# Ledger of designs, part 2: VHH binders against Putative uridine kinase C227.14

Target 1, 235 residues: Putative uridine kinase C227.14, of Schizosaccharomyces pombe (q9utc5)
Amino acid sequence: MALQVDAPDVSSYDELYNRAVELLKHQQRVLIGLAGGPGSGKSTLCAILAKAWNERFGSEIVKIIPMDGFHYSLEELDRFDNPEKARALRGAEWTFDADLFYSLVRLMKKITDRELYAPSFDHAIGDPVVDDICVEPKNRILIFEGNYLLLNKPPWSDACKLYDIKAYLPVEHSVARARVAHRHLVSGLCATEEEAIERTDRNDMINLTFVEKNMVTPDIVLQQLRLKTVKTSSL

## First folded at step 7 (VHH; framework vhh_7yz9_2)

Design s19 (from d8e with E101D)
Fold by ESMFold2-Fast, scan of step 7:
Structure s19 (fold): chain B 235 residues (1-235), chain A 118 residues (1-118)
Amino acid sequence: as target 1 above (235 residues)
Amino acid sequence: QWQLVESGGGLVQAGGSLRLSCTASGFTFSRYYMGWYRQTAGNEREWVAFITWGGKTTYADSVKGRFTISRDNAKNTVYLQMNSLKPEDTAVYYCAKIRYDTGSFDYWGQGTPVTVSS
């Protein structure tokens, strides 16, 4: 028997997939810089795309590299001129090691014949995990994702010159605000809905506006992830 | 001033072993990818091995299974253990730091020569 279930409509991103696949005919590795502000859903989208595109290709051709791995550690923030402000505004552009990010983007574009490693970010600990992401030669499509990837400011703007495709995921402010506030509440970062909204407004929404005002022109503007009814069968 | 000093090269017979050392000074060693490169007469420098901040290692196919890269962050030293040496391994071996924070990809030391006799 057939059942109908709602599932992510990955085909809405076929233009991005087809552009990447076309470039693979002429180069060993394709770099996609996928930017979106806080609450845009870019990390969820990237995970869905990587799974779907790896299935389409028949191998692990896609690897995601989150910008979040490039946060300054809490110890490093405590060495800033104003540690309290650095911790309170963590997630702002200046709380990331942008030079390290740019260096690994360059390395991964240039070196395609060996394993390389990138850090991840552990939200439970609140710090980067060194060498957590392995990039292998078979990973011919790298999706870098983060708030500031398309920022028109060195070294982010220098990294933009290295992406083969610059993709942007816009989000409506009310949607972003609700998603981020909910995440702050669920993660235990904030104890109440009021505290979560207040924190979102004083940090995340400012960062979203900053991204929108200071980005380079993307090559492709992505739609928010949508659900599609699909036929499944039970055995 | 940043400095990398290589040592441990020399003459060895085919099938033998050598251990190269590279001691770093003037920078935060533990925050850099470290690597070994080599250059034969008339050829460009080629990479041999990388080691990351956390000790993950990557090797060129020509040396995989024979060479081992390691680091000692307390001594600011990176090592290359070279086993089952072949005449084709004859080269000057260079230590490099790999991070773009200074606008330079690789910082080269002066090198240490290795000669493998047949």
Scores: ipSAE 0.233, ipTM 0.570, lowest interface PAE 2.9, mean pLDDT 87

Design s2 (from d8e with I98V)
Fold by ESMFold2-Fast, scan of step 7:
Structure s2 (fold): chain B 235 residues (1-235), chain A 118 residues (1-118)
Amino acid sequence: as target 1 above (235 residues)
Amino acid sequence: QWQLVESGGGLVQAGGSLRLSCTASGFTFSRYYMGWYRQTAGNEREWVAFITWGGKTTYADSVKGRFTISRDNAKNTVYLQMNSLKPEDTAVYYCAKVRYETGSFDYWGQGTPVTVSS
């Protein structure tokens, strides 16, 4: 028995792809800002889109740049006025270097003919990995993804002026809560299911609500992937 | 107060070398991406070289292979080693924190003049 995945409703994803391809006719690089709160599945969706679009284009045209690479390091948080609060609320907007993020978005829009570098984030180590993502001239579609990309607050709002396409992935609160709590438990960040739920409610769900209430209007609203597991023929 | 202080400019003959230095104070140096720009009289500043926090480098075509940008994060200093200098390299050289080069609060230094004689 193999797993069969039914095709999801792809109209919003095809719209996003078609808008990007149309822009590529008139410019060397297209910047997509793809926002979604914690538990929205945006990182998974971006990976699926990049793979699919690179296959459709026949080359590695898409590169993903996660906002997570722009976390302040744990060492940097320990130099904040309240280090305990900074560590406890890591993931809140103010625990990211938004100015650095905006600066790199601007550079990547302006410099298209040579290599540029962005940080990634290693969840096992719990810190950014410097210069881990190489953006090459062949990467003509950049998908920036993160919680706060569409915030109506400088410098995030200034970065919104630089995206060619602003995309938003909404999620139902109950779904987001369950996904985030499960991730906290499985990753070892929380030792028990009860602790995972409490942490999710005290931090991640507050961040989700903050994003929803403080975002600029997106150009496109993306649908959640709806995957259905069904039995198929055995060999 | 945020400061960038450039030094090392001067007069040099074509084919010669100069090493420019830029020392930063008032901010966390090692996280910031740093760049060198240059400006001739009557023209806008043009980008020369870029170095990331981790030491990855990018160069303008006009200087690639001749100039080397480097940094010492412990000393809060970024360097530009300029070799095989040409008269067209004559300019005032500026150090900039890449994060603010196009913003309302550009963290530009005072500049250091370089004159290359034919």
Scores: ipSAE 0.357, ipTM 0.687, lowest interface PAE 3.0, mean pLDDT 85

Design s20 (from d8e with E101P)
Fold by ESMFold2-Fast, scan of step 7:
Structure s20 (fold): chain B 235 residues (1-235), chain A 118 residues (1-118)
Amino acid sequence: as target 1 above (235 residues)
Amino acid sequence: QWQLVESGGGLVQAGGSLRLSCTASGFTFSRYYMGWYRQTAGNEREWVAFITWGGKTTYADSVKGRFTISRDNAKNTVYLQMNSLKPEDTAVYYCAKIRYPTGSFDYWGQGTPVTVSS
């Protein structure tokens, strides 16, 4: 796991920040839809942006809302016409409650003067945690992040009309494949490297290609952050 | 296909109480934010209260401390307990689920009228 992030070319991130700050002059809340396929590093990027921007503002102005909170629960997948397929392909677009996602994006854009709640996802139990993320009036920049946020397909495409900024984080297929396969091994989802690669190719890489082929044009294309191992400071 | 049916409205004296109910059918009730809205003649619908999938509640300032929204997911029902009613609370009360993206409007029930006499 990397504890440091280097981004030698920061121009796209400066552009994103400056656009958000400009919009805050004219509206109470700015919605950023940040999309990237599996293995793109979007969750890590969002955490870095939130920390940096909150530090610069001196307050928790940024709140991240992961799309992962909108998975159908395992119990709900078991009620699908083909439960075995639904579980095997979990992570595919149709295994998310896109209607609920769009609904909450719309509410969070419209209602800025009180608390609203979004689900998170618990990777240990493999299910959403309802109402786990509290969005407060002080959270004037919301970063929604997920694979399917920029899909040209209702209701994802309807949500795209509500984002003030559409950002996309591309990733090279070989890099994404390696990252996802490694994650499957480390998490214990797969027992061998061969199994991890096969699962990644069967599911995650198909999802990455699906995102790339079916997305709306983003306003900003972000650069990959270079992740480094933690430095041991000797002085 | 989707249906919301409100009940419990009526005439009540200022300071009185009413409990509104809204029963939902045709969709997976527990996945949605549910809300109560109200409308007076000649005005737009105004939001009164929301309840989340997990039961967290949010209220308009005009009703906070007087109204309580709750849900019973097993019965597909949302309630609005209205206490310390004021003449200004006179309106038709509507139950709504959070807007379904395929429609041009939020899915609304038919409404239940509430009249608070001074």
Scores: ipSAE 0.356, ipTM 0.679, lowest interface PAE 2.6, mean pLDDT 85

Design s22 (from d8e with E101G T102E)
Fold by ESMFold2-Fast, scan of step 7:
Structure s22 (fold): chain B 235 residues (1-235), chain A 118 residues (1-118)
Amino acid sequence: as target 1 above (235 residues)
Amino acid sequence: QWQLVESGGGLVQAGGSLRLSCTASGFTFSRYYMGWYRQTAGNEREWVAFITWGGKTTYADSVKGRFTISRDNAKNTVYLQMNSLKPEDTAVYYCAKIRYGEGSFDYWGQGTPVTVSS
């Protein structure tokens, strides 16, 4: 038995692509805000979309800008009123530099003829990497991805006014919980499966619920990638 | 609580130089794009130069090759070195960063006037 990842649902992804392509006829740059809670698979989905669309265009027209680059550094969290709480709840909305995120969204929408830089996030060291993502004039489709991109709270809500397309990737809670707990175990953040589940419930699942209850209405709701069990057939 | 204070403006002859400074005070300075904008009477503020926290720079075409933006993160200060000044550079110069909780997109200082005579 082999596991095979099916192509994304063609109707929702084709709609997103076609809407972006139509906008490119009338403007130099298209901004897509792609939101999903922890465990939704949005980072994986964005990588698949960028690769497919870049291949389809024959050039690097798509650039992904992860919200994760906008985490406060560990050093910055240690300057919070309660550093222990800030580190324990890292990933909560208030542990991101939302003002920096909004400022870069606006700059990238307004300035299309020059190089601009965004931070990335290095999961091995657990901190942002300054200026790691270069956005060039050829990058005419920017996909911003993150948990809080569609949050109905300033400045996230102000950033929503700048996206040309607001896309949302929903996830079943049981699926999200399993994915996040597995990630905590594999990354070494948690030593046991039980500890990983407990941490996921205490932080990530609360963040998922917070996103679901406090988001603006998306323009497009995306389907989850499907895993398919493939049986080797014999006569 | 967040405050930006510009200094270094004044009257200068065409072809001259000025160095503007902008000092930020408040709780967090780091990782913001810092920039210089300018405004002439009756016009909206226009972008002049940006600098990232890591020191990468971007300039408007009108000032490229003549102006240099730099920052000293330890001093919470951003500089604009203006060389080969032209009469059309006459404006009030503002430094800017984003500030949460205000109705304004960008947080601006009070500005520093620059007048370039022929």
Scores: ipSAE 0.390, ipTM 0.671, lowest interface PAE 2.4, mean pLDDT 84

Design s24 (from d8e with T102E)
Fold by ESMFold2-Fast, scan of step 7:
Structure s24 (fold): chain B 235 residues (1-235), chain A 118 residues (1-118)
Amino acid sequence: as target 1 above (235 residues)
Amino acid sequence: QWQLVESGGGLVQAGGSLRLSCTASGFTFSRYYMGWYRQTAGNEREWVAFITWGGKTTYADSVKGRFTISRDNAKNTVYLQMNSLKPEDTAVYYCAKIRYEEGSFDYWGQGTPVTVSS
């Protein structure tokens, strides 16, 4: 029999794709703000969408800009009024440079004929990597992704006025908790499953709840990624 | 609180060069994108060049290949080296940083005039 494999069902997101494509008929660049709390799977989803949509267009039309690049550096956190609290709660919205984020969103919406640069985040060193993401004129669909993109608080709320599409990826709390706790174990941040769960509850789940309670209304609510069976080859 | 001081403007003949300097005080210089804008008589301020905190540069089409923006983080200074100047480059040049305060995005210096004669 033919080989069968599980693959992401990208067609689940065709509404988002079609909305972006329609906007491209009337403007040089489309900005998508894709928000989701910790454990929502937004980074994985965005990577899958960028790959699939770039294949459909036959060019690198999609570029992802993670909000994580806008963390304050560890050195900057150490200059906060309470450095221990800042490090312990890293990932809370106040540990991000929201003004820099908004400034770059604004520039990338306005300047479409030049290269622009955004930072990335390096998990191994635990700090932003300056100018690591290059946005080129060919990148006509920018997907900004992060926890706080739809937050109803300046300047996050000001950035919301610049997105052409506000997309939200909800996640069930039990699913988010399990995913985040697993990452804390695998990364070595926590030594035991119990420690990973406790840390997740004290930080990440609080951030998820904060996002859910303080967001602006999205234009589209996305479903969690599903897999479909695809025939790879015949016998 | 924040201060930007521009210098280096003046009168120059077409084809000549000028180097503009902008010294910043009152903020952590290396964090910010820095830029140069210019304003001609009767027109809005237009962007000329940007430099990121890591030294990546972006230029307006009108100046690309002729102007070079650079920064010296130790001196809290950003520069604009202007070569092959044209009469249409005549303007008041402003140093700016992106303001990271709520509701504000650009902080302007007082400006330095540049006049390019034919």
Scores: ipSAE 0.287, ipTM 0.639, lowest interface PAE 3.0, mean pLDDT 86

Design s25 (from d8e with T102P)
Fold by ESMFold2-Fast, scan of step 7:
Order: structure tokens, then C-alpha cells, then sequence
Structure s25 (fold): chain B 235 residues (1-235), chain A 118 residues (1-118)
């Protein structure tokens, strides 16, 4: 399935922007923790928001820091007690270096006058890319995005205390399942729709349920982008 | 488990040099920002230098141009080369996974004392 976006319902996004801009009047940097389960569209939404807000501000005021950069590397997973399980369930909360994530959130909140670096994640290589994201003093709005950002479990819960705004993007399970399966197929991770659905059910949907059951209360709930579903040609 | 062991401190004359070392144990060493902090009697710990996993460095204004932080990820070791030492650099030096907020549970080493005589 291919997804096309109609004009979004922007009221919650305008609210988020206005809250962030108001905070910038009284502090050098604003941290937004934007959480959503797999298939919520949070990465797509964050890219749209960053582009729009940077254009509106006339400068690169927004920097996105994906939680995905904080995956344990494949080499690190191989040092776990059960490497096969760690690789098979990659994407589960415990396959991320949550302590590293929390440490960088703390630094980026307090150190605003010099460059700091965060890892990205390269899906083609399947590993984090060291120091790939540079956060500069001009980046006064940081959007951290990821599945587990609002998790009520240390150290994720400790990071929640550092965000100025906690935002959550909910998604219906059937929509998430369809989106994740499509992503697995398009990215080449799975060869068939059947394989993609099975993988999604085995991992991603379990993670979505885990997030929903274990999150702290967000400050703002974001609306889904309005989507038009276009059937993908199946051979 | 994280273990940090600092070494290389001692007594040195003003204008002298010391090289501090910090060896870490545990499989996540290479991913962490590592830093050096120092503490003088009656004062809170202050940061001295940070180094990222990839070797990017950041220094406190008080040590810029005199101290150099480096790391050897293969040896799980972080170094602090201290040149042109001043009496004001006298402190106990601590290696840490980055800890910015006092009271956080980031792991600290035991520290290595540095005394700079006039």
C-alpha cells in the first residue's frame, strides 16, 4: 500500500509550535520529546515540522535527533547473553542504549553554547553512524523522536523530566500494522507482503502495545496526518 | 558492570606536564561521551573536557590550549594530557561517562589527585 497525504489537520501542530516559541522567549533551548509507536508516522511528521518551522523562522532553528541512532550496534548485540534473540528482536526497548540516550539529552539541555554530537542510524548498513548529527548553538528547538521516549521506566522516565514538551502521536493498530508491513516490503527487509506482515506482528506490533501500556502522560496529543490510501500493484 | 580506573596524577611544579589515563570496563565504552572532571576542596565538581565516541572534543574555557583529551577505543582508555600546569589546576581529577547534573547515577572512578606547586 502506498500512502498519499491530503492537507493535514494542523491545529495540534500549531499548538506545539506556539508552545515551543513561547518557551524560547525565556530559555536558550527547547527540548521536545515526540513519541509514537512503530507505524505512527512520527519520523515523517518530524521531518515535515522541522522543514516548516525552519522555513518559518528563516534559519535552522530545529534539529531532529532520532532515537534510532541509539540502537546497540550489531557487534554490541553479539555480546549479549542471547545474541540470536537480540538480533531477532532488534527494535525492542532493551536493544537501545537508553543510558547513552539519557546522557545526551542531559548534555543538550544544559550545553547550548557549543557543538554536541549524536549518532544517526543507517538502515542500509544496519548500524548507528557515529557523531553524524551535529547540534549547534543555532539549534534552539531539538525534537527527539522515537518509540520509547515517554516510557515510564528509568532512564527513559528520567529523560521525560528533561523535555520541555512531551508530545505523543497515537495510531490505530490496523493502520500501524499496514504502514510497518509496507515499509518492510519497500525497504527490501522482507521480500513478500506475507513475510512483511508476519515480521510486523512478531516484533513491531508487540513494541507498539508495550509503548501504549507503559508511557507517561503527554503534554500534547498530536493528530495523525490525513492520508489517502492508494493500492499498490501486487504481482 | 562499569569500572573506571584513573591513573597518572601526582605532584608537579608549575609549568610542568602530566598525562592522566582512565581505563573503562564494559562493552558500551566506545559509544559514550567520556569526560574529565575535577574537584577542589570546598567546591563542586567542574567539567574539564569531553570527547565523543568518534573523537570530537570540547573543553572548558579554563583549560583551552593547555589540556588535550583523547581516547583509544581499542584499549577502552581516555587520556588527559595536561600542559603548562598552574597551581589553580590542583584538584582530584575524575573520569566519567558524561554527567552534567549533580546527583545523577552516571558511574565515576575513584579519582586521581594532582598537586601543582608554585
Amino acid sequence: as target 1 above (235 residues)
Amino acid sequence: QWQLVESGGGLVQAGGSLRLSCTASGFTFSRYYMGWYRQTAGNEREWVAFITWGGKTTYADSVKGRFTISRDNAKNTVYLQMNSLKPEDTAVYYCAKIRYEPGSFDYWGQGTPVTVSS
Scores: ipSAE 0.375, ipTM 0.675, lowest interface PAE 2.5, mean pLDDT 85

Design s27 (from d8e with G103S)
Fold by ESMFold2-Fast, scan of step 7:
Structure s27 (fold): chain B 235 residues (1-235), chain A 118 residues (1-118)
Amino acid sequence: as target 1 above (235 residues)
Amino acid sequence: QWQLVESGGGLVQAGGSLRLSCTASGFTFSRYYMGWYRQTAGNEREWVAFITWGGKTTYADSVKGRFTISRDNAKNTVYLQMNSLKPEDTAVYYCAKIRYETSSFDYWGQGTPVTVSS
């Protein structure tokens, strides 16, 4: 007996997949810069794409490198001219080590035959984890994902010159606001829905509009992840 | 602002060893890869070894098993221990904060020459 379930429609992203696969015929590694503001769903999308494309290739060809690993640590923020402001506005573009990000993008584009390492971000401790992500020669498609990847400001703009594909995931403001507020509530960062909305408006929504107004032109604009009905085999 | 000072180069016989040092300044917030590059006359600079802030290492095939890169983060210093030297290792060795496509010296040292006699 077949069951009907709603599942992510990954075929919506076949254009991006086909562009990457075509480039792999002529180069050892393809770099995709996938940008979207807070609440755009880019991290969820990237995880779905990596799983689907790796299954389609029959190997771990895709590796995701989140921009979040490039946050300044809490200790580093405490060394800023205004530590209180730096902590309160963590997530703003200037609270990331953009030079370190650009450096690793350059390295990963040029060195494809060896292991290289990128930091991750541990949300429980609230700090980057050094060398936590290993990029291997088999990882021929790298998806960098983050808010500020397509920013028209050095060194983010310099990194844009290194991506083979610049992809942007737009989101409606009301959808982004609802998603971010829900995350703040569920994570325990805010105790009430009212506090979650206020925090979202004070920080995340400002960052979303900043991204929208200050980005370079993407090569491809992605649609929001949609569900489709699929039939699956029951036991 | 960024300054890299290399030392330890010189003349050595084939099969010998040298230890290069590179001391960096301007690393207050640095979590960058540190690396060694080399350049022979008439050729482009090629990378030799990289080390992450956490101490993970990556080597070029030409030096793997013979060279060891290490760092002392408290002293802002990176080292290259070169063993079993070959005449083909003769080059000017450069320390770099990170790899650049350009000859920019913002992230490069002045170099230290290594000559391996046959």
Scores: ipSAE 0.362, ipTM 0.671, lowest interface PAE 2.7, mean pLDDT 86

Design s28 (from d8e with G103A)
Fold by ESMFold2-Fast, scan of step 7:
Structure s28 (fold): chain B 235 residues (1-235), chain A 118 residues (1-118)
Amino acid sequence: as target 1 above (235 residues)
Amino acid sequence: QWQLVESGGGLVQAGGSLRLSCTASGFTFSRYYMGWYRQTAGNEREWVAFITWGGKTTYADSVKGRFTISRDNAKNTVYLQMNSLKPEDTAVYYCAKIRYETASFDYWGQGTPVTVSS
């Protein structure tokens, strides 16, 4: 299957690229904070951008740093005042180590001449993988992506002062709900469509609304990609 | 409520060695990047080395190959093994958790002085 873009408005993506390239003329590293709620498609978008921009530059100039690497581990959640609630609501802002995130954003902005490391998140084991992402001097554009990157709440708000570009990917609630519910069903997290929708409404949709109500003003609002999936005749 | 306590500084001759220790309390030590910084009178504080949660290390060019940073998460302690010391290494050495790297000296440990005689 090939993904095609059907007469898309790509002007917001060209603007993001042009702003980053302009900044690279005057500084060694550009930090982009790319926020979007659950179901916005930001991880897919970031992968597409990194591939396209790296091809344009002829080198691995872009490195993506997912906020998901900054989840508290399951062991850490078990040490919360209410471990059952912490596990059930994992993905809520307070289940991330925002101070660790802020400290690494600061470090990566300041130190550009040597290797630095960030955690990733392994969805199969359900925990962060320590030091899994290596940021090298050649990685002159860092795209941080996550739900809470633009929150108007310390230390997320302090991290916002460090991004050179604040980008936001909005999503319609019905689209986000459908995407997240489908993901819960396909991944085996939920056994039925009914269970998947209920879980999405109980957690993910609350998080989406929280992001929308509590974010700082972005520099760029990105348009959803209108992707045309090439379907086989058997589908 | 959180505290960093440095120790191990002193007077040493050029070519000698010292091991600095920093013991942390009041925070989840193993989750933080830990670092060593130094300050000479009349100069800004400069970073020396840091170590990640998983034990990966990064060094300033001035100390690369001579200093080794390590951590013992069970003891909430970070170490700086300083070999082949030079007079230019004379400074007050500070331990820091990276989250407070840009804060005032009040957010760091009290420091441990190192003097290298030629």
Scores: ipSAE 0.344, ipTM 0.666, lowest interface PAE 2.7, mean pLDDT 85

Design s29 (from d8e with G103V)
Fold by ESMFold2-Fast, scan of step 7:
Structure s29 (fold): chain B 235 residues (1-235), chain A 118 residues (1-118)
Amino acid sequence: as target 1 above (235 residues)
Amino acid sequence: QWQLVESGGGLVQAGGSLRLSCTASGFTFSRYYMGWYRQTAGNEREWVAFITWGGKTTYADSVKGRFTISRDNAKNTVYLQMNSLKPEDTAVYYCAKIRYETVSFDYWGQGTPVTVSS
């Protein structure tokens, strides 16, 4: 699904918060699936929301679970039928362990009275860290965030049935492209602006389009923190 | 293709101990949470313990402090050490992989029965 959002107001964040708080009156844990393509700023947004909501509640009620923890490791990618393709297209949907992701979403929805563990992703070494995120009973709002959380494709679509709230953060293509290319350049992944743009176009922008075309309908469409009007890119 | 085979059940007196084993074949053992569930006569199947690939463990309150789950990834085996057994622990014990869990016996072994006499 392609999304065009004209002049979204700041009330989308208040709506998300109010919906989560209302659900907490009737259930021990609320699961929010927050999706956005590469360059959407979803990780930054989730960190801001968690900090703000934890401050409002006076406790660590929110825990973020990044989909990035569910990447296949570099060693696992090297055991694929085409290792070169797997490494070159890392970040594509099929380079994630979607079945493991779905299994943990299910467990975290069902088991609320004890500790459960999820992997994180170490950006310095470029691999998942097993059992790095501890979800405790006090974490009554879980924000899962990632590119493919709302895909209309099993098992992502099965996970969608478990989220209490499906939220989507759209981004204009030119903005996403610029953000991702800049990140590739400053991280040292690419040596030149030309190389960074080429890599972004061959992988990240394809993934963004794939997300937009293959997602289930979200319950809430979120405003960009710094972009007040979001439209599909003219380029 | 893949299967889970439970063993180690039997008859034991209250206060006794049993060690259950579950050997996995046909799938990548290290990619899964592994768990033990039990089903008592006339009751729903209930979760007993989970273990992550890295060895982090979680237990149901009814067994915490008495049961210990462990795994040997080299042998594709998960264990449940049951101490201080009570009559209410009498059940058929099932091993499960926690990768994709739906209503299907494909996720369960045949089970191993445990009877605890008073």
Scores: ipSAE 0.318, ipTM 0.643, lowest interface PAE 2.9, mean pLDDT 84

Design s3 (from d8e with I98F)
Fold by ESMFold2-Fast, scan of step 7:
Structure s3 (fold): chain B 235 residues (1-235), chain A 118 residues (1-118)
Amino acid sequence: as target 1 above (235 residues)
Amino acid sequence: QWQLVESGGGLVQAGGSLRLSCTASGFTFSRYYMGWYRQTAGNEREWVAFITWGGKTTYADSVKGRFTISRDNAKNTVYLQMNSLKPEDTAVYYCAKFRYETGSFDYWGQGTPVTVSS
């Protein structure tokens, strides 16, 4: 099975763009905190927005900073009290260096006249890549994206005070569960559909519910991208 | 408790060199952005150089090409190599950390004075 992208509902995206552009008239840099739980499609949406806005501006005005770059490394998790649990539940809020994330958000809001660096996350090796993302003065719109960006819990809640715009991408539980389970199966993390669903339920769905119950009120609620499942072969 | 200790300042003639050191104690600094600032009497602190945890560097225009910031994470030390010193570089130099821990503030050192004679 393959997924096909339908034309998106653009009204919430236009609202986000217009609010960012208005803020740029009065400040050198705009920080957008874009949150969504596992399976929400936030990374895909952010990539689409950055491409569209950069093309519209004719320059790389937008830079995306994924929260995933702030995972504790596997080596760091191995120094936790229960390394096996830390590895098994990687993706839970406590497996991220939230203090480092907050520190870089603060720095990038205050310092706009020179290069700053953020880590990325390499999915193939399963670890952060130090200093992989360069934020330059020309990057006047920063989109931070991640599961926990809008948590009402320090230091995530402290970072919320620094965003100019708080955006949230909600997802229905059944949709999120299906997307995440499919991803676990396709990536080879799980061997069977049953195993993929079980893993999704014991980790990703718990994280989604945690986000939903503990978030601050967003400024903008974004619409889901409309995706269709396309059958490639059937009896 | 936790502290940054600067050393290496002193009197030097114009065109000379100095190497400043800043040693951190009481915390792991390898993931912190570290920097050097300077302050002259009656003026606010101005930034001089930043270094990331991975060693990427950024410099103020006034010191580009003359100063080099570096770090040794195993020794919890950040350095500022100052070459081709000018009288205008006369200031108290401060080491700073740019990381907040939950419930904590950014850390500053006590400063080390540098005097450049013409």
Scores: ipSAE 0.432, ipTM 0.708, lowest interface PAE 2.0, mean pLDDT 85

